# Ledger of designs, part 202: VH-VL binders against q9umr5

Target 1, 268 residues: q9umr5
Amino acid sequence: SYKPVIVVHGLFDSSYSFRHLLEYINETHPGTVVTVLDLFDGRESLRPLWEQVQGFREAVVPIMAKAPQGVHLICYSQGGLVCRALLSVMDDHNVDSFISLSSPQMGQYGDTDYLKWLFPTSMRSNLYRICYSPWGQEFSICNYWHDPHHDDLYLNASSFLALINGERDHPNATVWRKNFLRVGHLVLIGGPDDGVITPWQSSFFGFYDANETVLEMEEQLVYLRDSFGLKTLLARGAIVRCPMAGISHTAWHSNRTLYETCIEPWLS

## First folded at step 8 (VH-VL)

Design z41 (framework fv_nofazinlimab)
Fold by ESMFold2-Fast, scan of step 8:
Order: C-alpha cells, then sequence, then structure tokens
Structure z41 (fold): chain C 268 residues (1-268), chain A 123 residues (1-123), chain B 112 residues (1-112)
C-alpha cells in the first residue's frame, strides 16, 4: 500500500487548486489516501504563519497516527514554510517525503503581480517598512519577507522565517533541528519561470546577497552552520533538487511532466 | 500633502452604536496602519485599536474588545471605527491617526492625525 | 498593560524660561531590534495632538530646535529650552513597544 499524502496549499489558495495533482496521484499510485487540508483558505492564508502551523498541526496529527509506516507531505508555495515549521515543532512526525513545490525557503524579495495586488503603491525596496513592524508580522507574507538590503532588520524582526531557518537563536532550536532531521527526503522543486517566487532559487535555499547576487544553498550561513540540518540531510543523500523551466507559479500542482519527473518518484 | 479627514460630530443615546469615518489622502493604505485614539473631555488619550487597510486586519485594546470594530474600504481610502453598546463614559473626541513602523528612518508612530470627531452619549 | 507616568502634571513656567517633563514606564521600552518606541505629543487647546519627538530623541519635521527628547529604558525626558507663548498645551508621552500602546496622563504647560 502507498503511504498517505497530505497536501498544504499556498497564499490565497484552497484545496480546489489541487484537483489535477490528485488525478495524477490516483493514476500512478491508485489507492493512495490523499488529504488536501481545507484550512486557512483564501484571505485566511494571510494569518500569521505560526497560527497556521498550529491549525495544520491539529489536522495532521490524526492522519499521521493512522499511518505507522509514514506519510508524505506535498506543500505548495507559502505552504512549504508551514510544512518546514510542522516538521520542526512535531516531536513525533513520521514524514517520509517532504515535497516542497516552489516555496520561498530563504524568503521572498520581489515585485510580482501578487505583491502589487496586496501592496499596489509599494515597491519591494519599501515593503520592509511595513513587514518588519509588529503589525506587519501579523501577516503571513511578511513572516517570510527577506529584504537583502536590510538583513539586520530581517534577523531582528522576522517572527517566523529567521527562527525556523536558525538565522536567529531560539530556545527550541536544538529540538527543532532534531525533529526536522527525522524527515526521509526533502524534495525541492522550483524554476526560473515561476514569476512569483523571487529569487526563484529561494525554493532551493539560495538567496540574494546585499548586491542582489544569488548565492546558492551551500554558500548560505544557515547551511554552513548546519543550523537546522540541511548540511546533515545533504550528506545523508536526503535532499533532492528538481528544477524545471517553463512552469508558472500557479501551474506547479497541475503540470503532468513536472509531476512525473519531480513528485511521482517520491510517493512510495 | 497627507491629510486625514474625519466625519462630523454625533449625538447618540445610551445602548446605541456610532460609526466614525476617517478618509486618508494618497497611498496611506498601502504603507501605513490607521489607529484610533479617544479623549474624554478634560482627560488624557486612550488607544482603541488599529487596522492595516490593505489586509483588512484589525487589532483591539482588550478594554474595548467586543464593542469596537475597525474596518477599511481601500477603494475610497477610508477607515471606520464603530463602537457599540454606548455608555455616558464613551463621550469623547475620537481621533484617527496614521502609523508607520520604519525602523531605519524613524517614522515609528502617529505622524498624522485627523481633526477629531466629537461623540456625545446622552439620555 | 505598560503604565506611563508623567511628572509634573501641571507645569507653570515663565515665558523664556526652560521647562522639563519626565515620563516613566512600568517596564523597559527597548524593542527586540534595540530601538525604543517612545514618542512625545503636543496638544494645543482645541487641536489634535501633534507628534514632536519619535524614538526618544528624534524631532519631527517643523518642530523647533528648542524641543529635545532624551532617556533610555524606563526613564525619559522632554525639554523645552526657552518656552514661548505658542507652547501652551498638554504634553503626552506614549509607548509603542508593547501592546496595547499606552499614553502618559499628560502634563499641562501654562504661562505664569
Amino acid sequence: as target 1 above (268 residues)
Amino acid sequence: QVQLVQSGAEVKKPGSSVKVSCKASGGTFSDYAISWVRQAPGQGLEYLGYIIPIFGTANYNEKFKGRVTITADKSTSTAYMELSSLRSEDTAVYYCARVQYDILTGYSDFDYWGQGTMVTVSS
Amino acid sequence: DVVMTQSPLSLPVTLGQPASISCRSSQSLVYSHGNTFLNWFQQRPGQSPRRLIYKVSNRDSGVPDRFSGSGSGTDFTLKISRVEAEDVGVYYCMQGTHWPYTFGQGTKLEIK
């Protein structure tokens, strides 16, 4: 039998967006129990990420308890950050494959249609003024806003991403690292034509330096310090990188070739 | 350039509700929060709550939670503060104020205020 | 809630003389990134409050140099080096570090 699959959606999204993904899974792995979580849908996806983590945690506990052989997570966009935190805060998760679909793992710094819709008169260079305030940190998108020109503010004000990435100290960091390292496979998916995630390499733990030059995962301090286990996972052979060109942000969960190449092999 | 313009004075009976508006000029709604503060006659300033208009998310001082609702209409750049179950103690001038947290430049709080709206609760 | 205590509550001053207002908070106002969100407001009779000072010591645009703010942690001071007639009004300190945001009770500055 195939392990159950839990799907976590992204910003301004809902379970309906994954109908094609469910069809693909049913075709290649018939009998797989797939649960798409209907929590924090639409505008509720703007709620603080720690609040979302608590709600999703309550939903995944009974699913994991019923599957002693393990489960797989497929987490889209912002949902990938929720799943990162779930794997760290849960002392007893039994996740085999964590499949991250174009998630801003090192943060977001870009002017996109989504951002212009949320902040029509703001430029990316000025968003730090709202995001790194106490009010801004009450909104999910600000929890992973990472302005490379104000890294000091990001490190001090980020209530979510800087903590789960181990970029700032936290009392629970050692336990979070131990929990995260229990994952079987970390499958990273993303690509240059996404159009929303900026830089797109954020999906692979790459990010801008102060000159907006992208430094890849192996050059990041969080990797070099092994702050939450990336270096350990890579050494163990547990990190899979699957970049694909030609896929826009809203198409990662509905492209058959992407599914067959990057997702299907990790659903046991 | 930046201006906050509030609705006119209100006289209300105990137990009723009042809704005060605050119209902001320019791009205030994209970059700032709108706070509501009141001042009873001859008394000091008391903070009620705020809204970040672009998200529609509001937060309230526990003293007023359950009675105060703050909303915003981005299309008209207008924020609203509604206070229900009015008592004589709610007689006050109600102010809206623009707030920006800019850690680097020093725009930390309350840089522009509306003219105030007198709300009188009388029998 | 953080309690903000001002002293004095009534401040009669002679025109041209200095004036000083103290503000104490019940807990430290240092935010996690090291900044202190302590503001000073002036309210002239019949007018809306106007911010004079933000982040302890920074003057807002258009605020005369005779106004200065200082302090750290829990103790803060607003000073007026030479009081002018236009300075009459009530002065409030306000903290924006801890929710809910709170104001001092106000200091009424009057010319003798």
Scores: ipSAE 0.013, ipTM 0.425, lowest interface PAE 8.0, mean pLDDT 87

Design z42 (framework fv_nofazinlimab)
Fold by ESMFold2-Fast, scan of step 8:
Structure z42 (fold): chain C 268 residues (1-268), chain A 123 residues (1-123), chain B 112 residues (1-112)
Amino acid sequence: as target 1 above (268 residues)
Amino acid sequence: QVQLVQSGAEVKKPGSSVKVSCKASGGTFSDYAISWVRQAPGQGLEYLGYIIPIFGTANYNEKFKGRVTITADKSTSTAYMELSSLRSEDTAVYYCARTRYDILTGYSDFDYWGQGTMVTVSS
Amino acid sequence: DVVMTQSPLSLPVTLGQPASISCRSSQSLVYSHGNTFLNWFQQRPGQSPRRLIYKVSNRDSGVPDRFSGSGSGTDFTLKISRVEAEDVGVYYCMQGTHWPYTFGQGTKLEIK
């Protein structure tokens, strides 16, 4: 009797990362059909995000069609951005709970071991030169690179994040907003000890200003202009914020307390 | 400089599990991914999966999904490959190898290999 | 899964003569930004594999310049300009473009 759950993984990830999450769901909601999508695994997670959105869309359509009462999405890290776009481009989605698990919803601007692994000779201050080139935009991580010191380049060059956040004009923006607003609940999860998502408040639509001071969601132009429906969702009581300290980036999908507090209540 | 040192040979019964270790030295363990590849006697190479310690992520070849588990202990710079429900066809030399994707310069897949660990599954 | 087909599987060569090994993939190995993740490995008797070539044509540090790689799309070649006694072993091509990563069957190079 529980709605099916669709899981979308993150950068350099695969379905195996969710074995604990599936175990928790089976314990609390026995009989739930959980589909972890095995698309764009490992190195393929570096493919442009619009390409990933198209592939995940094709996989999700038949699952939604078989579940007229609705489905839930659990989308981890980079996967949360894929799910943001899915909800906007699908005019017939029936998603009840969209659970965004430590995803950089306003973008990434971090000088972490993770970034150094992919770009060993670059620092966050100089990565804009690579990411905002046509070559860089062929990589998923650059599709959500958001340098607060080069907003003009971000707005001009970002082929993905600036468009889905309504920071750039697009012919489909009005339709995308209408589609996104069909979601039942937007559940935002993240925390200060993540260590990868920078700033961690990006998971809650907060982000750096030009002085690297974090401004929360309600202070963002995206929210104030209601560009894709955040202000409308908040007014409906449809946004859930669930911050938790003490959880590192790779532990969000394997922490029982996090699951019981932030995820379990939204899996009807 | 860089060296991957694997644990010693194992003889196992069908249905049991084996856990092979791969200790990295000479380089920063967290800067790299560790892959596992096997080679049955007189046969070619077959890819099992990898772990990226800094992301905490592992990925497996579908053929072995459910039987193979790859883990890493950063404090000892050691990666492990555990294979369960062993069958005679799992008899092989198991290798660990270092990998890394470097976007600016390309990539460095399998640039250093361990010496191999012979796993024999016999009744 | 991507199938990697090598030819020949057995390659007897006279010392000092050139040798060529072909590798064909069942689908294109070109990644979206133009990089092609095709590697060549050498395995000497009783030893672990050693990478010779990465990204089609890039020679590893310490690999003699008599080894060269070439090709594009689905057809690749490893060439040894003059075979030496130390070159005896099995050579494997490997693709890293499509998951799961796959190897060719191997080519056994022997001195006549």
Scores: ipSAE 0.051, ipTM 0.609, lowest interface PAE 4.5, mean pLDDT 90

Design z43 (framework fv_nofazinlimab)
Fold by ESMFold2-Fast, scan of step 8:
Structure z43 (fold): chain C 268 residues (1-268), chain A 123 residues (1-123), chain B 112 residues (1-112)
Amino acid sequence: as target 1 above (268 residues)
Amino acid sequence: QVQLVQSGAEVKKPGSSVKVSCKASGGTFSDYAISWVRQAPGQGLEYLGYIIPIFGTANYNEKFKGRVTITADKSTSTAYMELSSLRSEDTAVYYCARTYYDILTGYSDFDYWGQGTMVTVSS
Amino acid sequence: DVVMTQSPLSLPVTLGQPASISCRSSQSLVYSHGNTFLNWFQQRPGQSPRRLIYKVSNRDSGVPDRFSGSGSGTDFTLKISRVEAEDVGVYYCMQGTHWPYTFGQGTKLEIK
């Protein structure tokens, strides 16, 4: 039998957004129990990420308990950050494959039109003033805003990303690292034509330095210090990197070739 | 189940201001944007602006900047559109409409509309 | 501002026959991440507008499948495969890609 699959969207508001993904899974792994969590959907996607983590935790506990052989997570966009935190805060998770679909794992620093929608008078260079305030940290987008020109403010003010990445100290860091390392496979998916996640290499734990030059995962202090276990996972052979060009942000869950290449092999 | 209920019709004199309300029910008001659109009698639709209540941020069509103010009161789940320095050409039905907004995939605007508020500007 | 031009402005149709409305934008409506924010609305007499189609071709919940949207870039079409009496009203295209958001001038669909 195949392990159950839990889908975490965070920002998509409908199970219909994942209908193609569910069809692909049913075709290649018939009988798989797939649960798309309709929590913090389009009406609540802006809630603080720690609030979302708590809600998703409550939803996944009974699913994991019913599957002693393990479960798989497929986590899209912002949902990939929720899943990162779930794997760290749960002392007893039994996740085999964690499949991250174009998620800003090292954060977001992008000059996209959605920022003008949310903050019409702000430029990406000025968002740090809003996001790194206590008020700003009550909103999900600010929880993973990572301004490479104000790294000191990011490290001190980020209530979510800097903590789960081990970039700032936390009393639970050692336990979070131990819990995260229980994962069987970390499958990272993303690509240069996404158009939303900036830099797109954030989906692979790469990110801008102070000159906006992208440094890959192996050059990051979080990797070099093994802050939450990336170096250990890579040495164990547990990290899978699956970049694909030609896929826009809204198409990661509905591209058959992407599914067959990057997702299907990890759904035992 | 989501419903947008607007305040009643108003008759205003030139040079005055009007404030139209839009009360949301059956949903989480603070997690949606509210847009304002107007329609002069027998004419087409014209976009005024929006507010995102959760951030308190508003944006306005340049045509109305300086005259329009859009606000929200989360405690009453009510959005407001205030238009000042009224002229005869401001006579129109004013609609509020809910915007579903997914910050990573874009928006799905105008999924629910209020019933409209007729504002007549006459001396 | 992006100008949205609809044709025809008046569309008399016999019941059961197909109807087609064109919408053209003064510039491309493709957003930076590849989505195209082109919507179609129906306004029945005395009612608020109702969204029929979002992002070019996606039909809203409860909208009959006789309505379909298509197009790309600057050229878009709303089709009704078999017009029914309840379809009488004014149809508007709208772009949400460029600020400020703009509507077409409207197409009045009437039964002959």
Scores: ipSAE 0.015, ipTM 0.497, lowest interface PAE 7.2, mean pLDDT 87

Design z44 (framework fv_nofazinlimab)
Fold by ESMFold2-Fast, scan of step 8:
Structure z44 (fold): chain C 268 residues (1-268), chain A 123 residues (1-123), chain B 112 residues (1-112)
Amino acid sequence: as target 1 above (268 residues)
Amino acid sequence: QVQLVQSGAEVKKPGSSVKVSCKASGGTFSDYAISWVRQAPGQGLEYLGYIIPIFGTANYNEKFKGRVTITADKSTSTAYMELSSLRSEDTAVYYCARTGYDILTGYSDFDYWGQGTMVTVSS
Amino acid sequence: DVVMTQSPLSLPVTLGQPASISCRSSQSLVYSHGNTFLNWFQQRPGQSPRRLIYKVSNRDSGVPDRFSGSGSGTDFTLKISRVEAEDVGVYYCMQGTHWPYTFGQGTKLEIK
């Protein structure tokens, strides 16, 4: 009787990371069919995000087709951006709740441990030289790198985030907006102690201006222009904001209080 | 278990080159970068460079650029460090070590080291 | 390059007594929120270095509780609460924040 739940993982992630989330869902909503997609696991999570969107699309189609009352998406970290694009490219999705679990919805501009591993000699101030090259755009993390000091390069070079956010024109923008607006609820989760997503307000469509001052969603040009439907969703009452302090990036899917407060209410 | 096994000791003449190997056990080579560090007799540690095998990218300490080349063979899980134009001051034990950070496996900078390869440069 | 300065360079310690090694960097080692790449290594004669502490204060698996790391920014300390005979060796601090990675000159810990 509960709608199926589809889980999309993040960068360098696997289904093992969601074992606690699965336990929580089973305890509160016994009988829920939960599918953690084992696509683009580990190193394959570095493949271009449009390639990942195509693969995940093929995997979710039969799940959605078997659930005429709808499905829920729980999309963690980078996976939240995959789900954003998935909802835009699918003319026939039946997603009720899209639960975005600490995902960099306006992009990433921060030094992190895995960024050091991938680009060990670069700091955030210099990463634009790599990410906004053709070579860099072949890596998922560069698809959502958003340097607020080089916004012109971001707008011209981003092959993914700038397009799905409607910050750069695309022939399919009108259709993508229409499709995205079919979602029942957009549940945004994140917090100041994440330590990876920078600024953490990116999980709530906030982001740095050129002075690294965070501007919230309602001050973003993408919201003001309603480029992919955020203003429409907010007016419809379909956006839920659930910030929580004290949670590190790898703990969002294993914190019981977070689950009970921010996720459980949206799993019908 | 993670292991890094290096090739045996080398004695080289000035002006020649040396190529040291580092064979990684499963889970190290495919998941992490391999760094090279040297230690002259009775001296401290000096960093040479690294290779990230999955990307084929190598980077070098400026002090050694033009003389050091680090390569990897994924089919044998082996990294190589080649140092050319050898001088007496290149006499040292050369170590390979696992480096990098992975969100799933944790911080790995220099958590596992090879046993070392003594390179002696003498005429 | 970032210069890592250790003191003392020679540390004779009585068995069972505490020992402390200082490490100072020429630049801040803060990389990102909560991440400072300062590591401590132990090297026994004829052996490869072994990592004891990573990211300032995190103890590697198998490293005894008597070893602890602390510090911030440019000033770091490795402490041994009660020195054992097996602790004899050279200790190095190392920074991984700035390229190229650099090591301190080493501190030789001796019993007596």
Scores: ipSAE 0.007, ipTM 0.464, lowest interface PAE 9.7, mean pLDDT 88

Design z45 (framework fv_nofazinlimab)
Fold by ESMFold2-Fast, scan of step 8:
Parts: structure tokens; C-alpha cells; sequence
Structure z45 (fold): chain C 268 residues (1-268), chain A 123 residues (1-123), chain B 112 residues (1-112)
């Protein structure tokens, strides 16, 4: 029998977005129990990420408890950051595969169409004024806003991403690292045609330096310092990188070729 | 389900200002973006702008920039559209309309509309 | 600004017969992230506009299945498979892809 699958959605999203993903899983792994968590849907996806983590944790605990052989997580976009924090705060998680679908793992710095709609008079260069205020940190999108030109403000103001990435010290960092390292596989998926996640390499723990040149995961201080276990996971052979071109942000969960290539092999 | 209820008809003189209200009831005001659209008698629809109450951000069609201001009062769940320097060609029915925050891209789709407010500009 | 062009502007139809309205945009309505924001609205005499179709082909709750939307890129169509008396009104297409949002000039559907 197959391990249960738990799905965590993204910003302004809901469980309906995953209907194709569920069809694919049912075709290739019939009998799999798939739970799409419909917490923090729509506007509620703007709530602070730590609040979302607590809510999703409460929903995930009984599912994990009923599956002693383990579970898989499929976490889309912003949901991938929720899952990162879940794996760190849970002392007893039994996650085998953590599949991250185009999630901004090192943060977001891009003037995308959704930001233009939400902040029409702001450019990406100006959004730090909103996001790194106390008011801004009450919103999920600001919890992972990572302005490479104001890294000092990011490190001091980010109440979420800087902490889970170990970029700023936290009393629980050692325990969070130990918990995260219990994961069986970290499967990273993303691509250049996403159109929302900027830089797209953020899905693979790459990110901009101060000159907006992308540095890949192995050049990041969080990797080099092994702040939350990336270097240890890579050495263990537990990190899978699956980039794919030609897929837009809203299509990661509905592309059959993507599913067969990047997701299906990791659902045991 | 949200209902959008607009203020009553107005008759204004050229050069004055008008402020139309749109009250959301039956739902959480902060869950929605509110757009404003007008329709001159016997004419088509023309988009003015929108406001996102949760962020306090507004955007305006360039044609109306400098004359239109859209605001929101979260305590009363009410959005306002104020149009200044009124001209006879501003005579129209003004509508408010909303969008759910379930759109990943954040774009407005006009899923619910107010009943409309007739604004007549005459001397 | 994106220009939305509807045809025909006047559409007299016999009850029970099909009706079709075309909408063309001056620019592609597809975003790089794959969504196409084209909506169809119905305005009955003396009423507010009512959305029938969103994102090209998705029918709103309560909208009869005789209404359907199709198209891609710059060319879009609204079809009514069997016109009823209550369908009298003006139909508008609208694009939400490019700022500012724009509407077609409207198609007046009348019973012959």
C-alpha cells in the first residue's frame, strides 16, 4: 500500500487547484489516501506564516499518527515555506518525501503581476518599505520578501524566512535543524518559465547577491554553514533537483509530464 | 455571500464633487477588492479604478487620474469613490463590484455588483 | 490601452435559435503565468451587469449551461445554444489581463 500524501496550497489558493494532481496520483498509485488541506484559503493565505504553520500542524498531527510507515508532503508555492517550518517545529514528524513545487525557498524579489495588482504604485525596489515594517510582517508575502539590496533590513525584520533558514540566530535553531534532518527526501521542483517566483532558482535555494547575480545553493552561506541541514542532506543523497522549462506558475500541479518525471518517483 | 449596497442618486452642478458609497454586507469587507465602473446613458461600461482595503492601496485608470479618489473604511465595511471637477459628460450610473482573494494572480474578475448610483451633472 | 471589439453590435434572434457573439482584443490576453482573463457579462434592461463567464470558458454559479465561452489569445466567442426570452439585454466582453481593464462596446440581443 502507498504512504498517505498531504497537500499544502499557496497564496490565494484552494484545494480545487489540485484536482489534476489527485487524478494523476490515483492513476499511478491507486488507493493512496490524499488529503488536501483547505486551511488558510483565499484571503486567509495572507495571514502570518507562523500562524499558518500552527494551523497546518494541528491538521497534520493526526494524519501522521495514523501512518506509522510515514507520509509524503506536496507543498506548492508559498505552501513550501509552510512545510519547511512544519518539518522544523515538529519533534515527531515522519515525513518521507517533501516535494516542493516551485516554492521561494530563499525568498522572493520580483515585480510580478500579482505584486503590481496588490501594490500598484510600488516597484520591487520600494516594497521593502512596506514589508520590513511591523505592519508588513503581519502578512505572509512579506514574511518571505528578500530584498538583496536591503539585506540588513531583511535579517532584522523577517520574522519567518530569515529564522527558518538560519540566517538570523534563534534559540530553537539546533532543535529545528535536528527535526528537519529527519526528512527522507527533499525534492525541489521549479523552472525558468514559472513567471511568478523571482528568481526562479529560489525554488532550488539559489538567490540574488547585491548585484542581482544568482548564486546557486552551494554558494549560499546557509548551505556552507549547514544552518538547517542542506549540506548534510546533500551529502546523504537526500536532495533531488528537478528543473523543468515550459511550465507557468499555475501549471505545476496540472502538468502530466512534470508529475511523471518529478513527483511520481518519490511517492512510495 | 456578499451584497454590495450603494448610496442613492445624486444631482450635481458642473465643477462640484460627488462621493458615492458602496457598503459590503453579509461578508468580511477585508476579504475583497472593490472596483468602480461607470455607464453613461445608452453607452457601454468604463473602468475607473480599484481599492484593496486590507492594504489601503488603490489604482486608477489614467483617464481619471487627478479627479478620482477611491477609499475604504474597514470599520463600516464601506468603499467610496469621489469624482471631482464634474462635467456634463460625467453623467452616468456608477457601479461598485468585487473580487474574491482566491485568485492566485490577484486580478479582479467582477463576480458581484452593486445596484448602481445615478449621478447627474447639470446646471 | 487594449481595445476590445465585439461583433455584431446588434443581434436580432428568433426564440429557440442559437446566437453567437465575437470579441477580439488588440493584444494577446495570455499572461506569462498562463492565465487568460477574459470575462463575459450580461446586462438586462434596468439591471446591473451580471458575470456569465470568467477566464474564457468558466461558467458562473446559476448561469444556464446553454451559455458557453471559448477562445484563446485574441479571439473569443460567447455562444447561446437556444435563446430564451429572458436573454434579452446587452452582452459585454471584458479583459483583465492588461491595465487598465477594458470592455467591448456591447452587443444588444433582441428577439425578432
Amino acid sequence: as target 1 above (268 residues)
Amino acid sequence: QVQLVQSGAEVKKPGSSVKVSCKASGGTFSDYAISWVRQAPGQGLEYLGYIIPIFGTANYNEKFKGRVTITADKSTSTAYMELSSLRSEDTAVYYCARTHYDILTGYSDFDYWGQGTMVTVSS
Amino acid sequence: DVVMTQSPLSLPVTLGQPASISCRSSQSLVYSHGNTFLNWFQQRPGQSPRRLIYKVSNRDSGVPDRFSGSGSGTDFTLKISRVEAEDVGVYYCMQGTHWPYTFGQGTKLEIK
Scores: ipSAE 0.070, ipTM 0.619, lowest interface PAE 5.9, mean pLDDT 88

Design z46 (framework fv_nofazinlimab)
Fold by ESMFold2-Fast, scan of step 8:
Structure z46 (fold): chain C 268 residues (1-268), chain A 123 residues (1-123), chain B 112 residues (1-112)
Amino acid sequence: as target 1 above (268 residues)
Amino acid sequence: QVQLVQSGAEVKKPGSSVKVSCKASGGTFSDYAISWVRQAPGQGLEYLGYIIPIFGTANYNEKFKGRVTITADKSTSTAYMELSSLRSEDTAVYYCARTQYEILTGYSDFDYWGQGTMVTVSS
Amino acid sequence: DVVMTQSPLSLPVTLGQPASISCRSSQSLVYSHGNTFLNWFQQRPGQSPRRLIYKVSNRDSGVPDRFSGSGSGTDFTLKISRVEAEDVGVYYCMQGTHWPYTFGQGTKLEIK
């Protein structure tokens, strides 16, 4: 009787990370069919996000087809961006709750341990030189690199995030907006102690201005212009914000209190 | 699963350079990072640096910065560690080891090691 | 650099008895994203190191269940519930949280 749940993992991740989440779902909603997509694991999570979207799309189509009452998505970290694009490119998705679990929805701008390991000599201030090249855009992490000091380069070079956010023109923008607006609920989860997502408010569509002052969702041009439907969803009462302090990046899918407060209520 | 095979033993004079190879087989070379670790006779392990072949990026322990260079050749699935300005205290077994990108263990995984290459620096 | 201190450095053990090795770091090994990158390696005489434990307590494939890892923050322990003859060798802890990655001095396990 519960709608199926589809789980999409993040950067340098795999299905194994969600064993606690599956346990929580089984306890509170016994009989729920949960599918953790085992695609683009580990190194493959670095492949261009549009390639990942294509692969995950092929995997979710038969699941959605077998669930005429709808499905729920739980999408972690980078996976939340994959799910954003899925909801836009699929003319026929039947997603009820899209639960975005600490995902950099407006992009990333920070010297995280992930980036320091991959690009040890690069500071956040100069990573734009790599990411906004054609070569850099062949890697997922550069697809959502959003340097607030080089917004002109971001808008021109971003092959993924600027397009799905409607910050740059695309022929399919109107259709993508229409498709995204079919979602029942957009549940945004994140918090100040994440330690990876920078700024953490990116998980709630907030982001840095040119002075690195965080502006919240309602102050973003993306929201004000209603580029892909955020303003419409908020007016409809379809956006849920669930910030929680004290949770580090790798703990969002294994914290029981977080699950009970932010996830469980949206798994009808 | 994966096998790391290193080049043979080297005997070098002080002030020269040595280049040790580490050939990967059994998996896609670009699916992991390669680290280099050394061990002087009867001593413990010391980390030199790593390379991420898909990006061509490398990071070095400050102790060896300016003397060590780690490179990768994707066409031959081989990583290289070159150490210059050799001194007698560089005499050691040099190991390569892999790091996967899965479940955030990609930073320090070291699940497979090469057999080691003995480098002797003597006059 | 993060200093990794092992104790004891020499560990004579009777066959079938338990053994315990301590590893302490000069600063917390909790990464900004919450994981703790503390690994344990075994090196048998004349062989390459072999990973036993990763992320504090996760046993590698093929590693006997008599090996277990535990700890948090700065204090970590590797336990062998019943020492076998094959366990002779040097055991190293290693931190991968802070650059540069560093190893403990090594603990030589010997049968007495």
Scores: ipSAE 0.446, ipTM 0.771, lowest interface PAE 3.0, mean pLDDT 90
Fold by OpenDDE, second read of step 9:
Structure z46 (fold): chain C 268 residues (1-268), chain A 123 residues (1-123), chain B 112 residues (1-112)
Amino acid sequence: as target 1 above (268 residues)
Amino acid sequence: QVQLVQSGAEVKKPGSSVKVSCKASGGTFSDYAISWVRQAPGQGLEYLGYIIPIFGTANYNEKFKGRVTITADKSTSTAYMELSSLRSEDTAVYYCARTQYEILTGYSDFDYWGQGTMVTVSS
Amino acid sequence: DVVMTQSPLSLPVTLGQPASISCRSSQSLVYSHGNTFLNWFQQRPGQSPRRLIYKVSNRDSGVPDRFSGSGSGTDFTLKISRVEAEDVGVYYCMQGTHWPYTFGQGTKLEIK
């Protein structure tokens, strides 16, 4: 039988968004038990990511317990960060494939039409004032805002991304790294036509330097220092990168070709 | 039962400012945005701007060239629209509307409207 | 700005007969992700606007099924299968895809 699949949605999202994915899984892997977690839907997805991690943890623990052979995680957009954190804090998870579906794994520094309506006043250059304020980190989107021009503020104020990345020292860094490394495969999915994840390479742990030049995963300090295990995972062949063009952000979970190419192979 | 209750009618001189309030009840103020739309007598609808109270961020129609200021007080669930340098052409009924945003799509719903506030600008 | 053009601007209708209002946008209202944000509002005499349709074809809560919205890209239509007396008012289309959001001129529906 196929291992159970757990699906975690993204920002301002819900289980409904994954109706096509469920269909694809059912067709190609009949009998698969798929659980789309309807937690922190819609506006509730703005809650602090650590709170979400706790909530999702409570939901996945029973599922994992009933699946000693292991489970697969499909985590979309913001959900990918939630899942990465989840795997970092769980010392007994049994995740075989962690599929990060167009997630801002290295953070967000976007200035796209998708977010301009939310932050119309110079979002790219000024959002740090909100996100790195004393109250800014109460919002999920700020938990992974990564301003390359205010790295000091990011490192000091980010209560989520900087910690799970091991970019800021904390007492759990070693344990979290150990826990995360329990994953069988890390499948990174994203693409240049996403339009939301900025830069789109963030889905592959690429990100801007201080000059807004996009550097690849292997050039990132988190990789070079192996702060949370990326270097180790890559070395043992556990990282799969699946870039795909022509897919907008809201279509990653609904594209059949993407599913067959990047998701299905890891649902064994 | 969501309700938006606006402040009363205003009569203003040209060059002055007007501030209209919109109090929301029956729902969670922070879960929504507030949009402002006006309608001159016998005319159509014109979008002024919106505010997202939870973030305190506002967006304005540039047609008004900085004359519009939209604010919100989360503690009182009240949004405000201030229009400065008033002109006769600003005579209109001003509406607030509750809007729902989908952050990934940018879609905005206008599911509830205030009763409107008549602002008359005359010398 | 995106210009929304409604037709007709005046719509006299006999009770019980169907009505149709067209709304055309100066550019596509389809977002990059494929969604289209076109709303229809009803404004009865002396009242605030009321949303009837959102996202082209979705009826708002409490809206009778005799109202329907359709269209794609730049061409949209609001239809009333059987006009009732309470349907008298002005109808507006609105685009929510491009900033700033804009309304059509309005269509005044009257009973003959």
Scores: ipSAE 0.270, ipTM 0.713, lowest interface PAE 2.0, mean pLDDT 92

